# Designs tried in a protein design chat: VH-VL binders against q9vpl3. Part 15

Target 1, 224 residues: q9vpl3
Amino acid sequence: RGKINIQRPKAPHYERARVVAVTQPKYPELPKAKSCFKTRAERTQQQQENPYNEIIAREVRNWLDHSRLVAFFHLSSITADDIFRVRVQLHKQNLHLKSYGSKIIEQAVKNTRYEAIVPLFHSNHCIVFSPDPEKTAALLRIVRRVPQMVLLGGIVEETMLSRNQLVAYAQMPGLHAVQAQLVQTLSQAPGHLIQQLQAHQNSFVQVLDVHAKNQMNEETPKST
Short names: E, the ipSAE of ESMFold2; O, the ipSAE of OpenDDE; V2, 0.75 times the mean of E and O plus 0.25 times the DockQ between their complexes.

## First folded at step 6 (VH-VL; framework fv_anetumab)

Design k3 (at its last look DockQ between E and O 0.10; V2 from the best seeds 0.00; counts 0 for: pae E 10.2 > 2, placed apart)
Fold by OpenDDE, look of step 6:
Structure k3 (fold): chain C 224 residues (1-224), chain A 119 residues (1-119), chain B 111 residues (1-111)
Amino acid sequence: as target 1 above (224 residues)
Amino acid sequence: QVELVQSGAEVKKPGESLKISCKGSGYSFTEYWIGWVRQAPGKGLEWMGIIDPSDSYTEYSPSFQGQVTISADKSISTAYLQWSSLKASDTAMYYCARQWDYSFPLDYWGQGTLVTVSS
Amino acid sequence: DIALTQPASVSGSPGQSITISCTGTSSDVGGYNYVSWYQQHPGKAPKLMIYDVSNRPSGVSNRFSGSKSGNTASLTISGLQAEDEADYYCSSYTSSSTWVVFGGGTKLTVL
């Protein structure tokens, strides 16, 4: 009885193979999340044939115009599953991860204040949008753990920032905290000013008093 | 200051239900997640699951899936861990902790709730 | 099973430097900079000491440092003090799952 090699099963007879092929349960392919980041090549090819490029370009512009935080990332070899996980994490923080083809970006930012970002989109890239610049720290915290996402730079409050500048920005205290500190500082300023003014006045009065006393002492004739 | 305050120690019998609480303060409760960690007596830490209080999204460790329910009431900044039917093996210290997201560390911890299940 | 392996115990004398290792069983464990370290004193809640392999939270002593090489993360405690005697746990996020995994813990004894 030939040892059934379970490691290298002999191909079944063609008839059996046919029966097995027909009897194999066809599991519905889980709908590939349509949100899978396509390769640059795939995106570029689709963009050339897509009559909706203008619509997508308008969408990109809309995101740019309504976002106070925009971050640009290079994507290295990343799986759809990884992207999905990152997207979910970002979404929980009201951060919106989007990916567009380079041609669409070019079209979207042409003759706009954003035209300078075009050189950033020469490879596989994604963009994160947020209406809240305070979320910069949250964004960096999330993506820092994703080695496939490399921060290139961004736009915060209509200002283009480098990677390092974004990191620095994220380390700053929030606007409200800064405002509170400013108010506190301003509230203390009058007290210090008054103290300094009073100190100078008091010092001046003291000097004058000493001078007056010295003059009075010099004018007292020694009654011989 | 960020603080998580848990409910007091519980002594229960097998088969009883239990719900313990974790109240967060000193931060925006909905901006962070709450994780639950079990520590059996003399044993290590076991991550049980996590909840986002903003929308009550939950995820469980495979070992705890279906064994416990994690919930939250954002109106009172409180997260919950509950059992429908306790077992003796559920005897442990239970910690809640603040977590930023799926991968972020547990940066602030509650004081723990000791649950003792004995016949 | 995805597991983080730690030594059961380590010991050192005051003033010495000790290192606790945390090794993932697969490339998926600790593949990213997701490693965290927790200190737990007897009867107390764990405290975050290191996150993202090497970052210290505010209020944590600079005597604590973290590093990673390959699939092994390390916690180094320099200038060992009596107060450092505790259990230490590493944790990580796995690429294949969305849940946190803890190491088995290491008991640090200060001699």
Scores: ipSAE 0.018, ipTM 0.567, lowest interface PAE 5.6, mean pLDDT 83
Fold by ESMFold2, look of step 6:
Structure k3 (fold): chain C 224 residues (1-224), chain A 119 residues (1-119), chain B 111 residues (1-111)
Amino acid sequence: as target 1 above (224 residues)
Amino acid sequence: QVELVQSGAEVKKPGESLKISCKGSGYSFTEYWIGWVRQAPGKGLEWMGIIDPSDSYTEYSPSFQGQVTISADKSISTAYLQWSSLKASDTAMYYCARQWDYSFPLDYWGQGTLVTVSS
Amino acid sequence: DIALTQPASVSGSPGQSITISCTGTSSDVGGYNYVSWYQQHPGKAPKLMIYDVSNRPSGVSNRFSGSKSGNTASLTISGLQAEDEADYYCSSYTSSSTWVVFGGGTKLTVL
C-alpha cells in the first residue's frame, strides 16, 4: 500500500489521543538476531550495542526495591493498540508494565535473593511493578482479559510466589494483612528456607486451607 | 451470605429522571465490581455496563453509553443506575449482579427492579 | 447489542439428555474461555450454572455440564427433571467494545 496512515484513527480519537500523549510506552524491542555459534568476541560486540545496560539495570533495581508487587508474564504477539490499552488500564491502578532484556534482568538481580527469576526472561516477556500489593487482584482481573499475557509468577512483599500462589493470594479478600504478616515472619528467618517452602507451596496451602474452613468457601481447590 | 438488594419497582412518565439502587452485603463491596443487566418484558438479558466501586471506574456497553449513568457510593455499599430522561423503551426489569470484572461470571444477582415508563 | 445465537426453544422428556447451543464469533466464544450459562425461572433472577465454559459453581448439580467447540458453546443437561424447565442464557466476554454479550435465550420445556 502506498498510503500514509493506513489506520484511520485521527477523527474519532480525542480520548485516545489524550491517553497516548500521557502514557507512551518505553518497552525496548527484543533483539532480532540470535546465533548459538557466535564467538566470545561477537557476543561482546552484541552486548556493547546496549551501552546503557548498567543504567537500565539500575532502573530495574529501583523498581524492584520500591515495588511490593512484581508479576512476571510470558507475552505472546500483541498489537500496539491492544498493549497500549492494557498499559493504560494497569496504570490507572498504579500498576506499571515494563519489559527488559534478560541480560539487564540478570544484572539487576545479581547478588539478590531473586536470582531464581532469571530463567523466566529467556523468552518474550513483560513485568508489572507496583508499590501496592493489594492491587494483585486488580492486576489479575485486567490481564485475564488479555490472553497474550500469561502469568508465570511474582513477588509479593519480598516473597517469591508461583503462579498458583499469586492467584490464590489475590482471591483471599480480608486476609491480605494477615498473609503479609505471616509471609514476612517466615521470610525474616532463613530467606532461602522460606523460598524452598513456598516453592513446594506447603505454607501457602496451609493458609488457604484455614481460610476455606473459616469462610465455608468450597470454590477454591488446592493449587498444585 | 452474599446478597444484593435492589430498590422497589418504579412507575414513571417519559422525560422523568430516575435513580435505582443496589445494596451489597455479606462480602467486601469494593473487592468486586457491580454489573447492570436489562431485561425488557418477554425479552432476553442485555449487559448494560459495570462499575468498580473502589474508584468508580466504569465501562458501558455501546448501546447504553450516554443513555444511563452507573455510579456507586462505597461508604454505604451501594451501586446506582440512573436516567436523566426516561423513554417508553426503558420499560424493563433491571438487575444488578456481582462480577469480579467483566471477564468473570455474574455470580450473585439482585432481585430486580421493574421500571415502567408510560404516559 | 449483538447477541450470541441460541435456539429459541428446546424440549426433552424426563431422564433424557439435552443440549443447548450458543454460537458466537472468534471475538467472544471462540477466542476466550469466559463463557457462562444462566438459568432463569419465571419471575426470578438468573442463576449462574456454568462458568469458564465447563466449571460448575458450588451447589449446582453435576447433571449440568458445559463445553465448546470453535465458536459454539454447549450446555448439556443429563437426567432431565421437571425443575429444569426454565429459560437458559449463555454469556461471553468479547474483545469488541461491548465487553460482555448474552445469548438470546432458550426456553427449555420438560415434556
Scores: ipSAE 0.007, ipTM 0.477, lowest interface PAE 10.2, mean pLDDT 77
ESMFold2 (binder alone), look of step 6: mean pLDDT 92; pTM 0.936

Design k4 (at its last look DockQ between E and O 0.04; V2 from the best seeds 0.00; counts 0 for: pae E 8.4 > 2, placed apart)
Fold by OpenDDE, look of step 6:
Structure k4 (fold): chain C 224 residues (1-224), chain A 119 residues (1-119), chain B 111 residues (1-111)
Amino acid sequence: as target 1 above (224 residues)
Amino acid sequence: QVELVQSGAEVKKPGESLKISCKGSGYSFTEYWIGWVRQAPGKGLEWMGIIDPSDSYTEYSPSFQGQVTISADKSISTAYLQWSSLKASDTAMYYCARQYDYSFPLDYWGQGTLVTVSS
Amino acid sequence: DIALTQPASVSGSPGQSITISCTGTSSDVGGYNYVSWYQQHPGKAPKLMIYDVSNRPSGVSNRFSGSKSGNTASLTISGLQAEDEADYYCSSYTSSSTWVVFGGGTKLTVL
């Protein structure tokens, strides 16, 4: 009795496969939570009447206040599934992808230090939050592969950065690495200075020795 | 200094296969993507596709999808563009260029590889 | 199809200022589109001159500047010099397409 390889089930006979394919219950695709990808227009209309706008605005503010890394993205035509996939990837890195309406953002940042971000939210946008600024490189690595997510800029350690500055930041060696390099450079500096000083002294001594030897040779009277 | 060096000019016949190379230096090769651009004689620039050398993720322009293959060997900091079967219409200058991602500019270019396909 | 339209040719005299336009066919080009400009001399590889509409890479002359109004990006070359004679291409990553597009190119002649 051939061991049924449960890991590689033999493909059913062609006819059976056809029947199974036809009889497979078409499970209605779970309504992809329409709520997450409402068009800007739909979101704006709903936001005006939503008593929860204040609650959401508070949430946004909380995220901003507790995040050391905030990145802003424009969303082009992206599917809910694609967003979900990206969200999962980001989540694995402790990066939190959120989407809010422009009005909510405006309300959230009104009269705060974050008010300058409001102009970034003129279209469909998402925000990624992280408590760890060192995750910038990880974030960029993930989102580069999502052409529908266009990096606009961000906030790192309370400093607003352009997209180019974010890329540059992500490429910088960690603080410890930079510190180590600095220490190394500083530790080498005195050695180099000493070497240069010694080299000059040695050269001076050599010149003096040559001069002294030349003077001694001139003072030896040819005894005729 | 960032530099991209491409392989030399190629003269081929229709139906032949070809693989041209682009070697990057002066930067971390896996931190940036490599884009390929075609320029037919006397014509404009055409973006062909892009590769992430870190894991060989590739994306093609619709016009070049299935027409060419872009690959990379990160161990030697080299990207490749290849054809399985060349056509006369493939006669062009081909440029590789460094590009951080889709939305970033092609900031450094190779010198180009001229591919001539003639019967 | 997303296309960038450039004039086929422009000309100017030394010392003059010239402008090359790049117009997108879609309203999406006016939004979060990143426009770059490349200079190409005959027989040479293209060189990045402007990125993100108005930024200059290191080593590019301050005579080159970029701007955008609506769906039209513009490259301005001030104090035109003989060495500026080249083909110029605009490019953009558009929100409607997930790939890079180039304009048709503009031949600049210095008279």
Scores: ipSAE 0.735, ipTM 0.861, lowest interface PAE 0.8, mean pLDDT 86
Fold by ESMFold2, look of step 6:
Structure k4 (fold): chain C 224 residues (1-224), chain A 119 residues (1-119), chain B 111 residues (1-111)
Amino acid sequence: as target 1 above (224 residues)
Amino acid sequence: QVELVQSGAEVKKPGESLKISCKGSGYSFTEYWIGWVRQAPGKGLEWMGIIDPSDSYTEYSPSFQGQVTISADKSISTAYLQWSSLKASDTAMYYCARQYDYSFPLDYWGQGTLVTVSS
Amino acid sequence: DIALTQPASVSGSPGQSITISCTGTSSDVGGYNYVSWYQQHPGKAPKLMIYDVSNRPSGVSNRFSGSKSGNTASLTISGLQAEDEADYYCSSYTSSSTWVVFGGGTKLTVL
């Protein structure tokens, strides 16, 4: 019943991982085996790193708080030159491409209204921030040509949107275009069409909100 | 098998309008942007601007902003360069070239369209 | 505002190796890895020979190579042949923007 079969014991997995770590280049490390309690060295290292992680997390919080458009992407392998080109293209549109560690993101959104975004960052990722939600169409145009960046979803005007909702949002007319269309509608039919258009817009926003909530509850980030 | 085929040479007088074309084939036309390059007689190459045919997004070199209009019709895989009022200084060879976007090289070039503007 | 400077002409004999330079400020050439080189024969359209400093597109001879040192990019043609006689242009980004800028061009004469 809960007893291990001892007739043919397997080699300890941790010893193999330790040997591999010694023979590997300095940058790739195998994950250490989980234990109930951390070693003294690990506790000390984590404690020393928390102040610097908090400074970076504060930077992320500031971006989230001051951006009316935030988009989340899975990032596949991409050359430094290619990502630099994408960053320049985005920057020209006042779109700011950033990459942060998943622990930094988790710390940044802890105890905030954005905690629900944490599952999106379990894999390689990047984030685009902008103060201008009208730039959503420009963002999608640029990223369409970058298959290494896969859109996961975003935040527009503090509303969480799924991938499909963000694409739909980008195709809506701008505020001035909506105002012009409303004036045209008023010229053709007084009063009644205004109420219908407002109801359709409210219904569409509500559907987008529901899809964003459902996507956050059901999906893990697209990395596998 | 990527090809960019431009319209034929043009001889015009100052003040006339002109629209020259560049038709792409052998690739998905909306996957790449089309850039325009000017070469005055005996001079070097000048990048004028670029268009994304998928949504007609354009960028212009500061030297050419407001001087020409770049447009595209993706339904016939064609980009255009247009002047509303030609000047004698517009006499040049005009090339279209494919770019992935404005930050990438011009990998395939059209044969060029010679525009001559004289009284 | 920023120009890429190339020599007006260079010459070499068949079989020799020649180098064409392209010089800008550190914000143009020295700060970016997006230098490209184009070959243009008389009466013909330019052809892309090198992109991203040193990469060759498919169909370009390995006799053509590119490099960068400081604010100077270089195109090197080894085993010079008569067919290499042409004008050569470099391109890169300007210092205050990412607009494409061409160098003034270099006329290569094969003696």
Scores: ipSAE 0.012, ipTM 0.519, lowest interface PAE 8.4, mean pLDDT 75
ESMFold2 (binder alone), look of step 6: mean pLDDT 92; pTM 0.937

Design k5 (at its last look DockQ between E and O 0.02; V2 from the best seeds 0.00; counts 0 for: pae E 4.8 > 2, placed apart)
Fold by ESMFold2, look of step 6:
Structure k5 (fold): chain C 224 residues (1-224), chain A 119 residues (1-119), chain B 111 residues (1-111)
Amino acid sequence: as target 1 above (224 residues)
Amino acid sequence: QVELVQSGAEVKKPGESLKISCKGSGYSFTEYWIGWVRQAPGKGLEWMGIIDPSDSYTEYSPSFQGQVTISADKSISTAYLQWSSLKASDTAMYYCARQFDYSFPLDYWGQGTLVTVSS
Amino acid sequence: DIALTQPASVSGSPGQSITISCTGTSSDVGGYNYVSWYQQHPGKAPKLMIYDVSNRPSGVSNRFSGSKSGNTASLTISGLQAEDEADYYCSSYTSSSTWVVFGGGTKLTVL
């Protein structure tokens, strides 16, 4: 059951790379070495100190610092055309879909209060950022029709929320100030959130795989 | 198979109310929007608005905001278009059509409901 | 601005190929590949012929093809037949508005 994920390869890196390409991140050209021959230690250090990783990590940090809503999703296999279609729906609601490598996330949150989120990015994932925490309901409405995206939890007003807490936050009819106050009472320790997300992820992967198979067998009007 | 069946033609007088229906079958009704499209006699297609039957989320074109009400009853897989007070300018053919999102085509259409509003 | 421009009419003889244009902006036809084409015979509901610029739904003849270049999408009908005589509408996703955008329609006459 928990073993299902070990027998099931994660989505190909190509799908995560295509999502990054759709976001159109700016990648600087890699430094060109003066000599084509390097020691093993120098090659390892150059790979570890990739300047693109720092630039992208700064992007992630800037998103985290300026977003009042951040939602984390497990991402099952999905075509580039389908995920782009989801991105355009989210964009209309000021919701920004991104995907980053786990090493970049680790670098971006190092020495911050969000360091505990790193384990969430060991599997295929995506993140939704927004300056508008009021858009949580719109986010969940859009994603409910995307079985390949499984909500793990999120951050609202700098408070980490579990999946259930985020859903509860989205359903509240009150003013933004009232919703912010309630977020403070719903928050949980990062360790409990990680454990809940890992258990949820394992359980829902099984359900989503069955649902994805049914979607693949069902005839529908064309999408890609 | 997927089909949308609309209620029959209507002849009304200005000021009367009207509610027309669109029943979907052959698919999961709550997984798709129902959009409404108007076609005045001899004119082109005009998008009026949509409903997501799963939670009754509704959007309207600015041209139709406040002029009509779109609703749905998911227990009977039916969407509705309703006027509280018809005008002669509401004379048109009204289609319902299935749509997944803003970028998805209107892939299945109802047969249309002719609404005639005359003195 | 947000309207899609189509010619009012196009005509052709049986067996010819014709093309109907649909011109928008970078916020719709030019920026996204979510262009659709609908055929409407007199007294009938519209029928989806092309979606996502160039894809045909099942049951649509391969005589119908779609393409785009820049801000202009095109519907091409090869081997024109009498039954192709109808009105044709394009539509597109737009980032500028929340509603679906239709072209004004093109009446195709088969002579």
Scores: ipSAE 0.261, ipTM 0.615, lowest interface PAE 4.8, mean pLDDT 78
Fold by OpenDDE, look of step 6:
Structure k5 (fold): chain C 224 residues (1-224), chain A 119 residues (1-119), chain B 111 residues (1-111)
Amino acid sequence: as target 1 above (224 residues)
Amino acid sequence: QVELVQSGAEVKKPGESLKISCKGSGYSFTEYWIGWVRQAPGKGLEWMGIIDPSDSYTEYSPSFQGQVTISADKSISTAYLQWSSLKASDTAMYYCARQFDYSFPLDYWGQGTLVTVSS
Amino acid sequence: DIALTQPASVSGSPGQSITISCTGTSSDVGGYNYVSWYQQHPGKAPKLMIYDVSNRPSGVSNRFSGSKSGNTASLTISGLQAEDEADYYCSSYTSSSTWVVFGGGTKLTVL
């Protein structure tokens, strides 16, 4: 009795394979998180009647208040599966992808310092939150490969940035690196100044020496 | 200063293979993508595709899918465009350009590589 | 297919202002679209002149400006100079496409 290789089962006879292929229940792929990415219309309709809107709005405020990095994206024709994949990637970097209705956002930011973000939410949008502003580069690296996610702008350290400014920010050396560079530059400055001062002094002394030598040569009377 | 330098002009016969290069300098090569643009003689610009040099992620325009291969060597800050078998219709100027992502502009361009394919 | 349509040619006299239009075929071009403009002199590589509809890169003359209305983006060149004679291309990325699209180009002649 040939050892049934359980790791590589022999392909069934072609007839059996055909029957199995036809009889395999096509399980509808469980709509991964359909609930999170409802169309704008669906979200708006549900938000009007939902007593939980206040709770959700509070959640949004909490995220905004505790995040040092917030990025806003437009979503275009993205599937739930694609969103899930992106979410997983972002999560690995401690980046949190959330989607909220425009009305919820409006409610959440009303009479707050974040009220200026309301105009960004005219279509299907998502928000990425992070407690770490240094993750901006990581965020951009992930989302730029998702053409359905279009960066609109963000908030970094309580400052609203355009998409271009976010990219620029992501390319900046860390604060410590910049500080180190500054210290290095400052430490070199005195040396350079001293060198310049010394160079000028040396030049001056040389000129004086030449002048003195020339005067001595003129004062030697040719004793005829 | 950001600069992209492309390889020199090429004269080839139909059926030959070709690989042209684009070397980036003055910036972190892996932080930006490289796009390739074709311009046939007397014609307009055609976006061919793009590569992320950090891990060689590539995307092609539908018109160029399977027609060319875009690659990169990040160790020498160089991107490549290659053909396995050239056609007369491949005669064109080819430009590489820096592009952060799909939605960002091509902000710096190479000088172009003229490829002439003639029997 | 997303296409950008430009006039084949435009002309103007020195000192005048001219406008080049770029019209998208899709309604998506009027939404979250990023439009760029490139200048290309004969035998030279294209140069980015405008990005994100109206932004100028460093080193680009303030004579160049961009705008958008509906599905039409426009490049305006004020105080036309002889050096402005070139081909101009618009480009756009749309959320419905995963690739960059260029317009057909516009030849600007300075009379």
Scores: ipSAE 0.792, ipTM 0.891, lowest interface PAE 0.7, mean pLDDT 86
ESMFold2 (binder alone), look of step 6: mean pLDDT 93; pTM 0.947

